# Designs tried in a protein design chat: VHH binders against F-box protein At4g00755. Part 4

Target 1, 377 residues: F-box protein At4g00755, of Arabidopsis thaliana (Mouse-ear cress) (q8lg03)
Amino acid sequence: MDFVNNLDTDTSLSILSCLDDPSDIVRASAVSRSWRQFVVKYSLSKNLCLKLFHQLSNVDHIIETSNDRNGESSEAGSSSLMDTRLLEKEHRAFALLARGCMSSPIESCIADAIRASSTDNYPVESILNTLEKRDRIGRTPSYWSSTGQHKTTVPESLLYKLIGDLCLITEVSIHPFQAYFQRGHPIYSSHYVRFRLGHEKDNSPHYNNSQDKKGEPGKSSIESNYVWTYTSQEFSMAQENRLQSFQLPEPVLCIGGYLLVEFLGRVQTQEMDGQYYICVSHVKVEGRSLAKSFRVENVDDNGKFGLKVLSYNDPKKMEEMDAEAGQDMDAEAGQSQLRNLEQLLNLLHRHPLDVVDYVWPDESDDEYAESEDEAEP

## First folded at step 23 (VHH)

Design L2 (from K3 with Y58R)
Fold by ESMFold2, fold request of step 25:
Structure L2 (fold): chain B 377 residues (1-377), chain A 119 residues (1-119)
Amino acid sequence: as target 1 above (377 residues)
Amino acid sequence: EVQLVESGGGLVQPGGSLRLSCAASGFTVSDNWMSWVRQAPGKGLEWIGRIYSGGSTRYNPSLKSLVTISRDNSKNTLYLQMNSLRAEDTATYYCARESWNDDEAFDIWGQGTTVTVSS
């Protein structure tokens, strides 16, 4: 028996609308052709993604690289066929996005260092050094340093490019630098750190493509060249020589691939000149990269963009999902639907009606204690 | 399908120069961090330097004045230029792709090309 085909539409929508986990929508769409038709028709994958990541409301259209410009849409152009084709395309893209948000490996997400707001002894103490885990290479120190300041209230920032245009960011880790070669071995941290995620503006390519400017403040240039769609709380930062991990309250989908790390409140003077500095030996960003599956194209003045699907990371499973809509049901399909229904019922039994406090399961909270060996005490 | 192929090794006189090539297939070098690493006979691996996705380079400080890493994105090829070579630079030279997974430093290695510096 095909139990899901016997349910009325309101009952099916009531069950499916309670799904709050992107993986559960993928499972529900595999239960039967009827469930898949409802997931597609009512855009349940897209709508859940929009609930989780409101920045996705700026997706204007989906671009598939397979055959979206060849004669697939040359039929009479009836609105029913075009609507179905659009909904299927959106479903494939947002289902892939939802799967990536749950199943892509946790990995380092920084692709390159772009600019610091200031740099002492440029380029020796530049932002590029923060991509190295160690605070020295051989006997050469490896850290970024701000310029000195007399006031504790002058902030500093580090700008990074993330891997690809879409990354689900969970954690940023920062290792303040201990100057093992100075008397007292001071640690040049800040009181607070704050993170911003966003994208580059397209209308100033000279500034968008510039290398680090030599010690000059980039504050107004950064603000004029980037749009920040997420800004974290201020996290307290300890004056301690260790990798300090700052888990975001919820994972954040970064559209456009830029991270700004802001350091707020200077805590340590250099003995030689009495000025405050901020120095960092390592910055690490962890999350789930979607770069192999997606690219962001044509960001316009309103922040709208095209979401280009580069490849489906499991194309045979996606082809089976897409092809199931056109297949005749047989005895083998009846057995598959029963197994899928039982799996969905077990899923619904496991996830009763409540708002999910967390978007994704926590995987590892303990890595923020990682530190390097210190110089002799 | 994913692979790195080094070439350009051989015998060089002391004080000479040599350019090694690393042709990549199955992935784009400019989307990754790429490194050169060498191993002298009977010694461990020695990191030479890295080129980042944006083209910035970083070097082992002990080798910085002797080497230059570059790439040609149109050929998907990484280069190592070595100058003022000495006998101690005799080694097998590898290119490698750095891993995005914190558990590994490098996830793809070439087979290596041997450089011998002798009179």
Scores: ipSAE 0.488, ipTM 0.803, lowest interface PAE 2.5, mean pLDDT 76
Fold by OpenDDE, look of step 23:
Structure L2 (fold): chain B 377 residues (1-377), chain A 119 residues (1-119)
Amino acid sequence: as target 1 above (377 residues)
Amino acid sequence: EVQLVESGGGLVQPGGSLRLSCAASGFTVSDNWMSWVRQAPGKGLEWIGRIYSGGSTRYNPSLKSLVTISRDNSKNTLYLQMNSLRAEDTATYYCARESWNDDEAFDIWGQGTTVTVSS
């Protein structure tokens, strides 16, 4: 029974609004022409996406690339036709967005390390080291270190760029660094960690007038250039030398592609100076990237932005088509050598290279031998 | 087809400079982490350095002063600039795409290009 044709609009809307999976809305739009028209007319894909991801409320307009315009005859149709075309465009974009959020592979979402709130020995102990999965590169320790603090309450932060302007983040993992080259092998963890997702502020001259908002005294200069659209709860971090995974309560759609990792409460002092440090060997961010399908454009002062659709092609099908086109050649011989090379690299990486005691150059105690000039009598 | 093709290898004198190229097809270099790796005759693989998708670079500390990794996004090409080459730098040089999987360091390799440093 086609309830869309037989029921009143409000009842039909009530029924279809019970769908909590965007894919079901897409399936509903595929049932019949009347169902599709209903789904499009009432923006069901958009409304469901907005319900799931409130950040999408800041979508001002949708931008499609010219290649997908194959169906829009340039005829200056009536205002009603333009409205219908807009609704269809919205449906296509939000249906693609929904599909991407559900079907895109879970992958690492970090593109780059941008900035640390502080760094003790730059560039040796920089945030870039946190992109390495291991706490060593060859014989060299690989970690980020904060500057030392006397107060445990001084926070630190690490800022990352994500692989796309739209990323659905599910989990962040942090590996506190154990200083194996220090006496007692201290682990420089924090008590808590918190995550923020957001975008860069538009440097348009209009933002210069907010000079008078006394930034909260603890916001590092890094936070001032970003708008955080999501802030997680504080997660407890163990003082352990392991990758610790922090699952977000729900998948969070990051718009603008920035992640801030905040470290709260210092735990470990360095013996030499008695100051508290935070050190991290690795940061991992897991989620689903929409970078192949979407770009964020023209983020205004209100956080409104243009959603650009790059392609309506299924990113998976593009990868599968590229994979199928590669299977026909004599790939067996080269893959064996490559696997051996990869295994060799993995072996080289797995061998605990002997802890070369990084002999920090002992500050030579210039024992000023006070030459006791024996004053002869 | 997903492919990496290295070029620019050859004979160079000690103290010379060389720029290697790695052209990618089937994927976007700027969307991936890319590495250079070399293998000297009779030796194991040595990691040279990486360029992240964001454009930052990291190098093997033993080679940092001698190498620069860059890319041209418009050409979908990775580069390795090498300066002050020594006989010890004689190797086959590979570009590779880093894997997002924890089980694999690299998922795509080039065929390699050979650099010989000799007087």
Scores: ipSAE 0.123, ipTM 0.641, lowest interface PAE 3.5, mean pLDDT 82
Fold by ESMFold2, fold request of step 25:
Structure L2 (fold): chain B 377 residues (1-377), chain A 119 residues (1-119)
Amino acid sequence: as target 1 above (377 residues)
Amino acid sequence: EVQLVESGGGLVQPGGSLRLSCAASGFTVSDNWMSWVRQAPGKGLEWIGRIYSGGSTRYNPSLKSLVTISRDNSKNTLYLQMNSLRAEDTATYYCARESWNDDEAFDIWGQGTTVTVSS
């Protein structure tokens, strides 16, 4: 641009250093060659990403899928040319990461359930049930239950694997279970919930395919097998039969892909045995997955690793390709649509493509999927 | 590029067994939640079961005693084992990839393979 090209170096750097949003730095690098050169030369994309996501300080190097770049194979015999190629590689990788953190779709991020700190009636009331959004499938209840405890201070935890090696987490939602088949229809929530994000230790022992085991208080392999790089505040949890959403204060980049949900403070006894339980029907984690763009490789003895770039495809293009290949759920739009859905597309499709209505056997239509509906008090 | 191809359907006697295969291309089955779904003639779709990324399985309670879902990660292939088949199990069987988008159930479908149970 004419105006940008006429600015001196110190003025341009001062303006660009004021940018604190990674997507603005990516956009600035596209405006003119002069500003792109400043962004690359002074590592502005890398430095901002490191400021926003401290876990990226463990990235030791960038690995590109086509490691032998022919267009960069000529050397002039100067270390300045090698430095330029390194800075360009870093810029490409961190610009892609910044774009992914800002424009990848918000979607569910749990790949699998791993382990609960305790499980009553194992495996029937196991952590796997929390991946179902309804509290029953057909006539069968669907929930995880802790074992009983006489003390209210014994915590419980649920461990999940997230999709891929990199996931930007924004929100965790928990649905406490109401025992509709017990007298009084008690709700077995906790006082507080807390979230940890991290990775598995490299030398963790192998455990059985079933991740749910009966346990004693304080006896758990979870603490010895995982490293938590983020721990949230304690969020107050209501003793209410609804999906309760807990927005993280800022989005958190999870490298290594594990989430621990901790339940603190028991509130509800079971009438039959007088013991406190915690029961959960659903856990949902929302965020932006970077799994199509990045992998973690070459972990060394100090915990440093390579950030491998799998594809430089535009995250918006990837979202559009997935949406075009996906199915439309518009069949219920005219009859069941809720007025307050902000991010939900109107779902409509014609017969015989009615898979949404039949896919999950249930005996009730009054369950809440992911939102509250106050239209009918 | 992203595709699911079912195979192994055909005619089987009542009380017999059959194993269906679903070959995936363009994505890794073990990075996703995968399901089997069937459609009997004149009926809507019926969910059979799911296999999660870690290998855990969950089934439609009405079909639990008849079916087993497995996969072979080295072949990127999903399987459905069906036992003690009856005439009402006559259907077109599909494999499907579950969507990471909360407002969609499945984003990729196979073309289906037909199983007929008769004497």
Scores: ipSAE 0.480, ipTM 0.780, lowest interface PAE 2.4, mean pLDDT 75

Design L6 (from J5 with N32Y)
Fold by OpenDDE, last read:
Structure L6 (fold): chain B 377 residues (1-377), chain A 119 residues (1-119)
Amino acid sequence: as target 1 above (377 residues)
Amino acid sequence: EVQLVESGGGLVQPGGSLRLSCAASGFTVSDYWMSWVRQAPGKGLEWIGRIYSGGSTRYNPSLKSLVTISRDNSKNTLYLQMNSLRAEDTATYYCARELWNDDEAFDIWGQGTTVTVSS
């Protein structure tokens, strides 16, 4: 039953709003021309993405690359045609974004280490050491070390650049360093860790331009040049020589591609000087990158930005099309799409909308008793 | 097609310098971590160093020779500058792309370029 054509708009919107997966909206748009027009007209892909990722509310406009413009003749159509084109552009962009958020592989999301709040023996004990999985290279220890502090309350931080301007972050892992070359083999952990996600101030997040700002780890607050759009809770960190995983309560869409790891509450003193240090051998960040499909442009002071679509080509289809260009297009690919549509239909059928039987009130036959006035003779 | 092609190997005298190149095709080198690795005759693989996507570099602290890794994004090419070369630096040198997803450190390798340090 094509409910989009047979039901009122509000009912149809109510039904389609029950879809919690953006990929299902994309599938719905593929059912028929009328369904696609409905999904596009009411911006269902955008609205669902905004519901799931509130950071997308700062999307000011969508930018498409000229290569995808092959079909839009620049004819100045009526205002109505322009509105339709804009809605179609939004649908395409948010459909691609939805697919990326759901289907992109989970991978390491660190592109580079930018700066530590402090470093004890630079460059030997640099933040770059945290990008190594092992606590040693050959016989040489590999770790970052803070400067020593007398107060346990002095925090430290590590700043990283992520692999994309848009990254869906799910987990951060930290390995506190055990100084196996020191007496007692102390572990220089913190009591707590906290994570911030955000972007650089006044700069478009250009992946490539971070080369020049690798200044010395100066005492300037790392925080002053960045806008943090997300701050996690404090996670307890064990004083253990292992990689510890910190799952975020929900996947967080990072706009701008920066992560700050904060270390709160110093735990371990060094025997030689009696000061508290924090040392880390490895940091891992896991999530889904959208770097192949999207770029962030022109982040303003209000956090508004342009969302640039780099390509609508499925990066998997490019890898699969290069692999399948040799094997016969067997008829099975068509059956898999039909099965997915049947599953969607079966999901829609398994929630019987309780058709509230509108009991039409029985029109009570008011039997007008025609009083036969007996005409007396 | 995704490919790495090393060049610039050859014969060099002790104390000499050499610059190796690694040209990438099918992908952008600045989007990945890239490493240089060498294999001396009859020895295992030795990691030399890495350039990160952001352009930071890290080197094997066990290296005795002065090395510098760089890239030219406009040419999609990596470089390994080696100075004060010694006989022990005689090896086949490879560039490799690092992959983060699996326990396998590298997904793409070049064919290698041979460096011979001899008097």
Scores: ipSAE 0.842, ipTM 0.943, lowest interface PAE 0.5, mean pLDDT 85
Fold by ESMFold2, last read:
Structure L6 (fold): chain B 377 residues (1-377), chain A 119 residues (1-119)
Amino acid sequence: as target 1 above (377 residues)
Amino acid sequence: EVQLVESGGGLVQPGGSLRLSCAASGFTVSDYWMSWVRQAPGKGLEWIGRIYSGGSTRYNPSLKSLVTISRDNSKNTLYLQMNSLRAEDTATYYCARELWNDDEAFDIWGQGTTVTVSS
């Protein structure tokens, strides 16, 4: 049993379009059943997620753990009924995603080290050593080393697997290695670092040995096996023996679960052979993992994928939200309208809306670098 | 609830081998970095090694020749293989889940399993 909506559609859209916090949309959907229906009907949860993380435009469909049998078990020939089922499913998934992006704990997001572009003295000086905070364990040094190069322009890279298929990445930290056992105690940093986030190309059974070849030296076919959907600016790296943190300009949702760290511009030669090396004692990646709630399935050649919901992590919270909306549908019409407005106004007062000018990403794969404050170094 | 249960300890002669197990419940062990740690009687904790989410392993350099860590994801279980055991390897052995994966802090511990190396 429906009551007539108590706000004009244009007014409701204007109010809700001012929300920039995903939690506010969840709160608005709990004001009444009418507000929940409105949030669902106009896809407000999905649209806010897309404003925050444009790479979610690649979500082709939502898959729920229940196998989506609701639609298959019914003779739903009505296009309006099927639209409602889709909108409800999308609302649940994107509301959960938004909550995860705001409330999941900040944690280390590296699951494992995969491959370096080169490794001196393999396997001793391999990429796996970068997962240790210290530059030595007892008397044993702990660092990754590139092979030597006579040219300063030969880059190096380190490839890592992230936790799950979906992580919101905020910060990458790198500790260059100081060779305390060499004369002069040189630091083998690079001039710049750059970060790429993305996914593996092959969605079929694992035909590629790259996931099995952890820490091995040699020329990897990284470019042929990975698709990078985000590439950061180049960050200046100091030739200093400390953990150096590089906060991304905005948090980035990594879909597919891979990070490439690129080192650009060699700085330090080794005295014994006169060649330039890059050496790193630690790499750390911080963000919010969504792996408990979501999985990415069936990434196609166009980059489209299915977003699988593994669990709605709090059934009692979901029941509470629906019960609050249902209570309003039973309420007196005049009091319900006034309460809805008062609750929304209280929400807006507790979360002030600041005006922030954005430069929205264009339709291309590349972000326009000149829209950021930091130019290419 | 979230649990780690070690087993496989006991009395073993010097030079012998022993395989410890750590069964996990309430979470998927391959989603986390997991460690083996030991404590000899009257001594502090000693980190033995770690297995990362993807299956790579890393060891305390002083123990590397003694131990091997492995994982069976289908049984949600870690293993610690110990070889060439010495009297100084007598200890209670724990498996532990790492908090935040890289803080070297542990939020979930097992009760431990005792290994005694003696003639």
Scores: ipSAE 0.426, ipTM 0.750, lowest interface PAE 2.6, mean pLDDT 75
Fold by ESMFold2, fold request of step 25:
Formats: structure tokens, C-alpha cells, sequence
Structure L6 (fold): chain B 377 residues (1-377), chain A 119 residues (1-119)
């Protein structure tokens, strides 16, 4: 006998409402048919997701990649059957979402750089340089530079696209640039940084590859084309030549896949012109991307959107199942692992690891001519 | 199964052009940062350039006017266009996937395709 069947509804709901961990909701759904029915009927997976990530209150509807069964039953079914099928669909999507937020790998989430609020010596000192981990490639410096300002209060911003439309962001890391080629080796950090997460407005050009030019109002176009649903506190930034990590107070679910990094308070002047600059050699964003499982569709002017489910498989669980199956049963999984290893070993045989680790040029070892657009005195 | 397969190498005359392909399977190329790398006979590896997930490109400054990296997402394929080829461009050309998009290491390599510039 399933003991949930012997409890009254208030007691069962009280027990199930105490579940705050998304994994526990999934486990409760597997305990018995009765508990699964309660989890589905009372939308416990959806409600937990909304408690954890209130941005999900803007989900209008769930879209599944294979909707032919729901579509067929919708034409033939009753109103009560349609309600049950909608609750089942919501349960599956939100249970997957909750599990993805707990189990997806933490990795770098930047897909590309889009635009800076200003750029000195464009395009040589553009935002694209911040995607490079090193502060130089060969003898060519790699950093973004703002334009100069006499006032310390003029902010700057960098706009990035994240991998996928749905990312749980935990940490942003920024490496201020030290101008090793200037007297005194100044570091062009800012006093504070702030992060915004959000989505593109309906009328925005899709993914803008252009960089801001001097004299163009870059900050205005960024604010007018994007909606920021999360804004962090201001984090103090050190004037130090190192990657500085800023953990968000709690993980933030970014819907729409855009990050704005704001730099507040200029610190360092350039000796030659007496103006304040902000320069950054690297920006990194860490989080759990849900791009393999979900897409965000049709964000409207009220922020409502469709949540499209691409796959109900947990990538971590699937990888573990493939490895376990290859060990026990499936010769095809074992041959797939062997081919991957053989490919790597063949490459490493031709290219030893220590040689591969030094593929990227830097100025200490390389000799080559640089284009005038990348030269910096 | 995760795999990269280069093709399009061969013999080409000096001053000629060649387009290399890198077909990916088991993953989506637009989800990752992808690079082209070459190795001339008896020399070390030389990074050519990268295409980011969103389509922006970066190049080795010494090569940036000679090469173009592009991607066809519908074919899950990366391309390297090379122009004005010289004898010193004779090398084995590889495509590679960057580990975690911000590491200095590549976790998946192709087997390479050889380009010989000679007449």
C-alpha cells in the first residue's frame, strides 16, 4: 500500500509543499502514482521554479518539439482532459528546468561580444578583445579601451551575448588591463562594476556585430534596445592586474541571453593627455547553460514568452548512462569512447601536450609584423 | 560521438586560393568557439584564428589579411578560406574545439588536411 493514498489531501500537500529542492520534487514524483498526481495537480514543480526564479512568471506557454500527440488530443478531447494534459506538460517542463538548474555543468557562458558604450582607436581596442584570456597575442596588445574622459563619473559598459536563451548565471570575472607599454605600467580599472541580465527588445537588430565609433551615442542605443530584468549590486573593483571574480549573491536565471557589464568610477589617467580611461583585457561569465534543453521564444513587450523544450534528457545523466552502458552492455558505446580517445591520442602523438599548450602566440616568443590597426605605442 | 573531419587539402599553385572544410558531428559548432591551427613540416603549431559562437572572428595578426574563417550552421561545418598562397603556407591544417570556450586548451581536434603549395 502506498501510504500517500491513506493521507488526507491537506497532509499530503503540507508534506509536498515542504520540498524546496528541485531534485526532491522529481524524487517525490517517482515515489508513487498518488504523489506524482499531487505534484502535477497542484503544480508543485512550477511553483517551486517560480519561488526560485521569479523571472519564470513570464512564461506564457510550453512548446514541445513533438506536439503531434497533444495537438491530436486537443481537437478530440474535452475541457477537463485538456486541462490535465496542460498540467502534465507544465510539470514535465518545469521539473526538467528545476533539475537543469541543479545539475547542468558550470562553464563559461559567453557566446560573443556585441557592443561597447565607447571604443578608443576603433576597431583595434574593441570589445572583441575581451574574449581573449591573454592581454596580448604575440606583440599585439589585446584589450578594450573606452574613450578618454576628464570626469571620473562617466560610466562605460560592455554588452555580451550568452550561450543560449536560458542561463543560470553565478559569477562574472573581469581582468582590468595594465598598459605594460606605458611609463609606470598603469592599470585602467574602475572603482565599481555592476551587471545586468536581460533580453533584446522586439525591434532590435538581431545580434549586432558592429562596434561603437567615437562620437556615436553607444550607451543610448544599448539601453533603448534591451530590457534588463536583473541588475546586480555595485561590486568594488581593485586596481590590480588579475582576473577578479564577482559572485552574484544568488544564482540568477537570465532569460533572453544578454549580459551588460557596467564600469562605474574612473580611476586612472593616461599621462600623455590627462584623461581617464577604462581598459579591460578579459571578461568571463560562469553559469549553467540550459541551451541543450530549452529555448526562449517570442518575448513580447510585457516580457511574456514561450518556453520551448528541446530535450527531456539531463546531459550529465545521459553522459553517465553512456559510460555505464559501454562498461556493461553496449559495444557501440565502447567503440564511440575508443574513437574519441584514439583521435586525441593521434593528435597528441603528432603534437605533444606541452607544444599544444603553447600554440597561442604572445609577445615573449613571437616575431612577426603586425598590422597598423593593431599596433599600439 | 564527437568528431571533427577536415577536408579540402591538396596541391595548389603559388598565388592560388583554397577553401578547407571541417565537418563536425556529435555537437553543434555554433555552441562552441572553434579554431583553425596549422603545422608546417618540421615546425611547431601556429594558431590561425577563431570563430566565436555568435559568429565574430579573431585572427593571428600575422595572417589576418590572408585568411577568412566562416561557418555554415545548417551543415554544422567550419571553413577556412586562404588566398594568395605561398610555399610557406604548406602545412597540415586542423580544426579544433576550445575547451569550455575560455581555456587555452583544445579538447577535440580533427585529423588534419594537408595543403601543399608548389608548381
Amino acid sequence: as target 1 above (377 residues)
Amino acid sequence: EVQLVESGGGLVQPGGSLRLSCAASGFTVSDYWMSWVRQAPGKGLEWIGRIYSGGSTRYNPSLKSLVTISRDNSKNTLYLQMNSLRAEDTATYYCARELWNDDEAFDIWGQGTTVTVSS
Scores: ipSAE 0.395, ipTM 0.746, lowest interface PAE 2.9, mean pLDDT 75

